# Designs tried in a protein design chat: VH-VL binders against Large ribosomal subunit protein bL21 (rplU). Part 9

Target 1, 133 residues: Large ribosomal subunit protein bL21 (rplU), of Prochlorococcus marinus (a2c733)
Amino acid sequence: MAEKPAAKPKAAAAKAEAKDQSDSYAIVEASGQQFWLQPNRYYDLDRLQAAVDDTVTLENVLLIKDGKNDTTVGQPYVKGASVELKVMDHRRGPKIIVYKMRPKKKTRRKNGHRQELTRVMVQSISIDGKALS

## First folded at step 20 (VH-VL; from g5d with light chain F94W)

Design g6a
Fold by ESMFold2, look of step 22:
Structure g6a (fold): chain C 133 residues (1-133), chain A 120 residues (1-120), chain B 106 residues (1-106)
Amino acid sequence: as target 1 above (133 residues)
Amino acid sequence: QVQLVQSGSELKKPGASVKVSCKASGYTFTSYWMQWVRQAPGQGLEWMGWINTHSGSPDYAQGFTGRFVFSLDTSVSTAYLQISSLKAEDTAVYYCARSEWELLGYFDYWGQGTLVTVSS
Amino acid sequence: DIQLTQSPSFLSASVGDRVTITCRASQGISSYLAWYQQKPGKAPKLLIYDASTLQSGVPSRFSGSGSGTEFTLTISSLQPEDFATYYCQQANSWPTFGGGTKVEIK
């Protein structure tokens, strides 16, 4: 089976086109969590108080990596850094079943819990008003 | 079970408008994103954008921000694509397709396509 | 936008052949890649998502692999119903499609 004849296209040097340093990102702090945000990608964050299509700016930026592999680390935040987000949707996340084991009883209680989430699209990452993307 | 049924083919003159419908059945319409994809005759697939069926908010691909309008009628589980000021280069098959919220950007079910022909 | 380049754009193969199609992204897309099959006059059909996960109802002769910028679709033993055009598509950002690979009978 493994030795069956096949059309074998010439493999291109695909890794040569990889932009190992083309991906800029920022690490931001929101709701006590860290998020690794890349431009033009969506992420689910804890619920934000903003309407769909609103722009939200995050300024608690812990680290920025430029696509040129230039890294800026905050103390604790990178001064003048921001990430611009567009709100795409608000939804409740997957249900998490929380069981409580009671020490004096052998019973479990099911508590349904769903994290409120806001989906955002990263529009840009900036330092001192200069967008990296 | 899941089905997306699109409206029939259209023959239009340049400058006219067209509205393509995509009726969904077999699932909760507002729990899935709706996508629009274009395919010119003999050509590949081109993503046009999506619409959040929960909020009604669209996002358009670059190049589709002017004459192309996505809309919904959630009472009949239907998405619409309207194209205004039709040009000959708008001749294509237009597909609707859906994405799960957690898998946005993957197109798990497709409509049968609607051919729009724009000819003088 | 993230550009996807498929290779080859066209291939001829016989029933029973092993077929491999490559998709290259202009930047890293992690594993956010899908493969679709399209027959003439029909809508595309999702085969694989998340680079390697088979969609329900897709025969096991189809497999996907890769991450980052390099991805492959493999058909381990080509069947008559597999002659079609195959598209890759990334879901890492605003969706984009590859140019397609037409698989024809030799």
Scores: ipSAE 0.569, ipTM 0.810, lowest interface PAE 2.1, mean pLDDT 85
Fold by ESMFold2, fold request of step 23:
Structure g6a (fold): chain C 133 residues (1-133), chain A 120 residues (1-120), chain B 106 residues (1-106)
Amino acid sequence: as target 1 above (133 residues)
Amino acid sequence: QVQLVQSGSELKKPGASVKVSCKASGYTFTSYWMQWVRQAPGQGLEWMGWINTHSGSPDYAQGFTGRFVFSLDTSVSTAYLQISSLKAEDTAVYYCARSEWELLGYFDYWGQGTLVTVSS
Amino acid sequence: DIQLTQSPSFLSASVGDRVTITCRASQGISSYLAWYQQKPGKAPKLLIYDASTLQSGVPSRFSGSGSGTEFTLTISSLQPEDFATYYCQQANSWPTFGGGTKVEIK
């Protein structure tokens, strides 16, 4: 019948939050687009061929920010940089209506399309094998 | 109508196990992830983790990576929470809740809750 | 984990009062914040998501605002059925809840 304080004591939580909550991010190129990826946050990318729970490593890293440190900019990619993703799910996105004008009748034809997407969780951002905060 | 119906209250001794069920109806079960949330008596809400209802793959919140196991039976649209080696501090109401894929992390429908009491 | 601090923890108000509850995040969470209402013995009910979007069926007297680290839930004219505990919850990363605000009738 004894309720104990949670596993997040104030001093430990403050230190862990400071480490985990630095403003680290990477800008990566995937499917011809750029994505700003923060650690511990999910994103929807164009379909990847990996299975759910697989780790996918992105190496086309255009830019890395390491918390309060200077930004590293690639030309075009930052050498030795990588972002580790965990595949969370594969889904088709919202239905996209593509209108095509018909010359003689001026009637639009609807072509339904749903983009294939992979949801990923950013597990870590690394440069030269060392994970950022 | 979307419904999440949980199993009834449980009274257990320390060291036992419990399995809470959450049966979904009124929607496509595998299109929405299932969340588990704990509320100790007189306390606030605590997210325990979620499970991908398509793959069966769980993710657990910090502090819930040990004795807590999420599972599914998709043939009956049911999610399960199993707690092993029960301790007195596991006494709480356990909720299942649903998230839309595009709104993952927001809990739009909740089960009624299952009280698990762990007492000598 | 992102810590959410709600204030006040408790407030007493009369029917018709305007009520404001605040939620402060330990780091920026953009607009990824929800508000829930929980009555005694009941499951929480989603009121607002994405900081300011009302869930279907929620009365228009509820509104949410804020972004970044500071968020508010406002009840423009408190009704008898609004006496409950309110929780904020962030969805920027692994979900976490605020400590709750109990609203009681004066």
Scores: ipSAE 0.444, ipTM 0.753, lowest interface PAE 2.9, mean pLDDT 84
Fold by ESMFold2, last read:
Structure g6a (fold): chain C 133 residues (1-133), chain A 120 residues (1-120), chain B 106 residues (1-106)
Amino acid sequence: as target 1 above (133 residues)
Amino acid sequence: QVQLVQSGSELKKPGASVKVSCKASGYTFTSYWMQWVRQAPGQGLEWMGWINTHSGSPDYAQGFTGRFVFSLDTSVSTAYLQISSLKAEDTAVYYCARSEWELLGYFDYWGQGTLVTVSS
Amino acid sequence: DIQLTQSPSFLSASVGDRVTITCRASQGISSYLAWYQQKPGKAPKLLIYDASTLQSGVPSRFSGSGSGTEFTLTISSLQPEDFATYYCQQANSWPTFGGGTKVEIK
């Protein structure tokens, strides 16, 4: 039996290229995962308990890079740092179907699963109330 | 067969209001985002914003946060653009366009456009 | 907002020519770029998304490439129906369009 769940839905802006990195970003921890967040870019996260148009603040910031060649590294978190998100949408991701590879006589089963996701827009990255973007 | 059919051309005086409709067919209306794009005569394309057709929540581009209002009537699979206090600079073709959730920001189907002319 | 700069703004070419249009982004947008074709009086038509993926029904003479901040649209052998204005558009965040490239017959 082989199972490979479909990956989370791709975010249009999940990763910046090394050659053409944006000026500023933050690395945050959310839901046991790390995200490289850039201002004015949207990302798909695990479902958040917030309504569409709500603002969500992430404070578990591991690192902030300012476009002025400044990098602030947390130990483990950067003190006074936060990332403000606007909730854009809640949706379920692509359906994952698992088939049994040695089918019984006439019996065949389909199992379906869709991860719950929240799409967010990064509105600002801040240290001690001073927004970087 | 996906179609977006917009309302006809409008001729308005400055200070009036206009409401452009965009009727969708051939797909589940509330499962896709609706976009609005402006094109002034002889000019390029300008994104105005989008509306989440499931929640009804709009987001407006910079410069479109005032007199421009997006709305929906999901019972007839129709999106609307309302422009109030019309100015001569609002003379343009207004397009609706669709985006898939997985491909948000790509405009795969477009309405035919609605010319709004604002003239004294 | 992410600014897109297209070059050239205007291009004169003959049927059969290979043409290349460039789009530069003000910051990295990975591969999240689309190309549209627009003929006068008509709505834009999606040609390419994700930098290099052809939309269904688009002839294979169209191709796209690039990532990060620099992208190209190439028409390998220009046809009479390809004389139009071409726009790039980024889907990395709040959509923005390039200024357009008008391709005219020489």
Scores: ipSAE 0.388, ipTM 0.735, lowest interface PAE 3.4, mean pLDDT 84
Fold by OpenDDE, fold request of step 23:
Structure g6a (fold): chain C 133 residues (1-133), chain A 120 residues (1-120), chain B 106 residues (1-106)
Amino acid sequence: as target 1 above (133 residues)
Amino acid sequence: QVQLVQSGSELKKPGASVKVSCKASGYTFTSYWMQWVRQAPGQGLEWMGWINTHSGSPDYAQGFTGRFVFSLDTSVSTAYLQISSLKAEDTAVYYCARSEWELLGYFDYWGQGTLVTVSS
Amino acid sequence: DIQLTQSPSFLSASVGDRVTITCRASQGISSYLAWYQQKPGKAPKLLIYDASTLQSGVPSRFSGSGSGTEFTLTISSLQPEDFATYYCQQANSWPTFGGGTKVEIK
């Protein structure tokens, strides 16, 4: 009886709200996920190994859009691109209830999971040491 | 019950300093951030910055750097706002407000406000 | 910085009226918007957070809607105690407030 692989929790597709395409942004890879980051905005990432108030630099930038310039797409990363993040706080995400039922064994388990998250502020997006405006 | 109680009204001369206190009660002080908001007479609300009550680290909004200092005394669950080199334009009501992680950036409980008047 | 523009700045209404206040953000802020009520000489009071979540103890006549750049506060039936100034505030970035909307008695 093949154990059906536990469906990976569908990453809540952050509804791409119509981001004003005029704003500078970067797509970065962090914690095995891709994030759309804009300067001076909060984001919740998977738990970073950094203290509160630390600055973390992400170098795995997949794409940069400067509002005044053409889009730069990396292969796989944009060379010279970086995103500076300020660690604001560490939190536990919303409680996810995982219900597992084994019909033949009449066993029911209800487990709560809370993902460890880090809230960050995007301080700057830079290419070749120049911050995007 | 959650309460934030601020110090009383202040009358100061230009160039003087003032220290406003905000005493918290009814909750774990270090589990919530403390926000500071200014409101000039007849004007809107202006965010000044916050202080992480756990780490003690402040962040200041643009225009509130230098003369404005946030501090804590965790032993008495109190946050402080100090303003140095007071100017006439600093005349305002100053509010402390609590924010929790789930509502980080929101202000769920407020102090009653402290009027600081700067006059020659 | 994200700017919030409230409209109208002033609103005259009667008891029982449906009141709608708009808040527009200069940039998309998802649902990270709150609404506050401030009465004269009093501190602001949180009414709504996350654009549409009613704060505990707030009457159900208050509701919030919107996402992205446009948000609305609605009072379904204005009560005498609702004459106040209302502020929107975004929490997607460093907190910023709208300019306020004063709701006055007609």
Scores: ipSAE 0.169, ipTM 0.757, lowest interface PAE 2.4, mean pLDDT 88
Fold by OpenDDE, look of step 20:
Structure g6a (fold): chain C 133 residues (1-133), chain A 120 residues (1-120), chain B 106 residues (1-106)
Amino acid sequence: as target 1 above (133 residues)
Amino acid sequence: QVQLVQSGSELKKPGASVKVSCKASGYTFTSYWMQWVRQAPGQGLEWMGWINTHSGSPDYAQGFTGRFVFSLDTSVSTAYLQISSLKAEDTAVYYCARSEWELLGYFDYWGQGTLVTVSS
Amino acid sequence: DIQLTQSPSFLSASVGDRVTITCRASQGISSYLAWYQQKPGKAPKLLIYDASTLQSGVPSRFSGSGSGTEFTLTISSLQPEDFATYYCQQANSWPTFGGGTKVEIK
């Protein structure tokens, strides 16, 4: 009766604890949508009523995380919080093909939609006039 | 076919100015951002900034403000880099590169580069 | 600015070898990373964007992986034309490049 050699324990893959150097971020409401914004990053928002190179300030900040500090959650918004955005460009997003089928009318409509977008750069996130690092 | 054709090599003295051109063809010039990248001899790639080809608005990387000016002539699908008050440290190959809107920050087509040599 | 650190800076390999180049970001950049190939006296060529999407016309032996802060370029079987310098570049913020990795013939 040959003893079946003991299966070597699979070395537990050391979960590299990604040192979550929790970069500062804000969750903002813009154009009825919520966006996760970080400083010095660019984002596509729905079309803003601003010119290219304008600075736009968002005040509808739902949440702020300041690095390793505690998260501030607004009710509904964080008082004194703001996000400064630089408008970079106005473009149309990718073409989305929308199929509308009306089953009872045997009508198929294929419509192309291109969302108007504004590309912004987050310049700063601030609470009470103090920029987050 | 998409092409970016840059102006020829330049030899300048310190304190002089240079203007490098980048002529685009094979695509709609105003639909893509134009990037500028510097490469000193034997060194890596350094992003200098970009220009919005639709609005004409430039953004400059840190260290490339003041003496560096991006401009456009949309009538001839050409981007320009002007460097004033040239220094020996400005000796490098300068590249233009385009970026698609959806892929902003990536450089899918490049010019052949323009060597600018600054020597006394 | 987001710094990118490539490793190794130099790599000696033979034709047919599997080559792996790493790029580490100082901050999380999601998947907004590109890889470029540059040959001597030539402009860089885009190989991969969005960490893993192969650019049109690039051979399938090139692949990219990673997210967040750690990224990898892999050449499954090195060809004679693949001896070049490779750069990573992040597009999550103002663009920055890695220091490059020169792949040389062994």
Scores: ipSAE 0.623, ipTM 0.847, lowest interface PAE 1.0, mean pLDDT 90

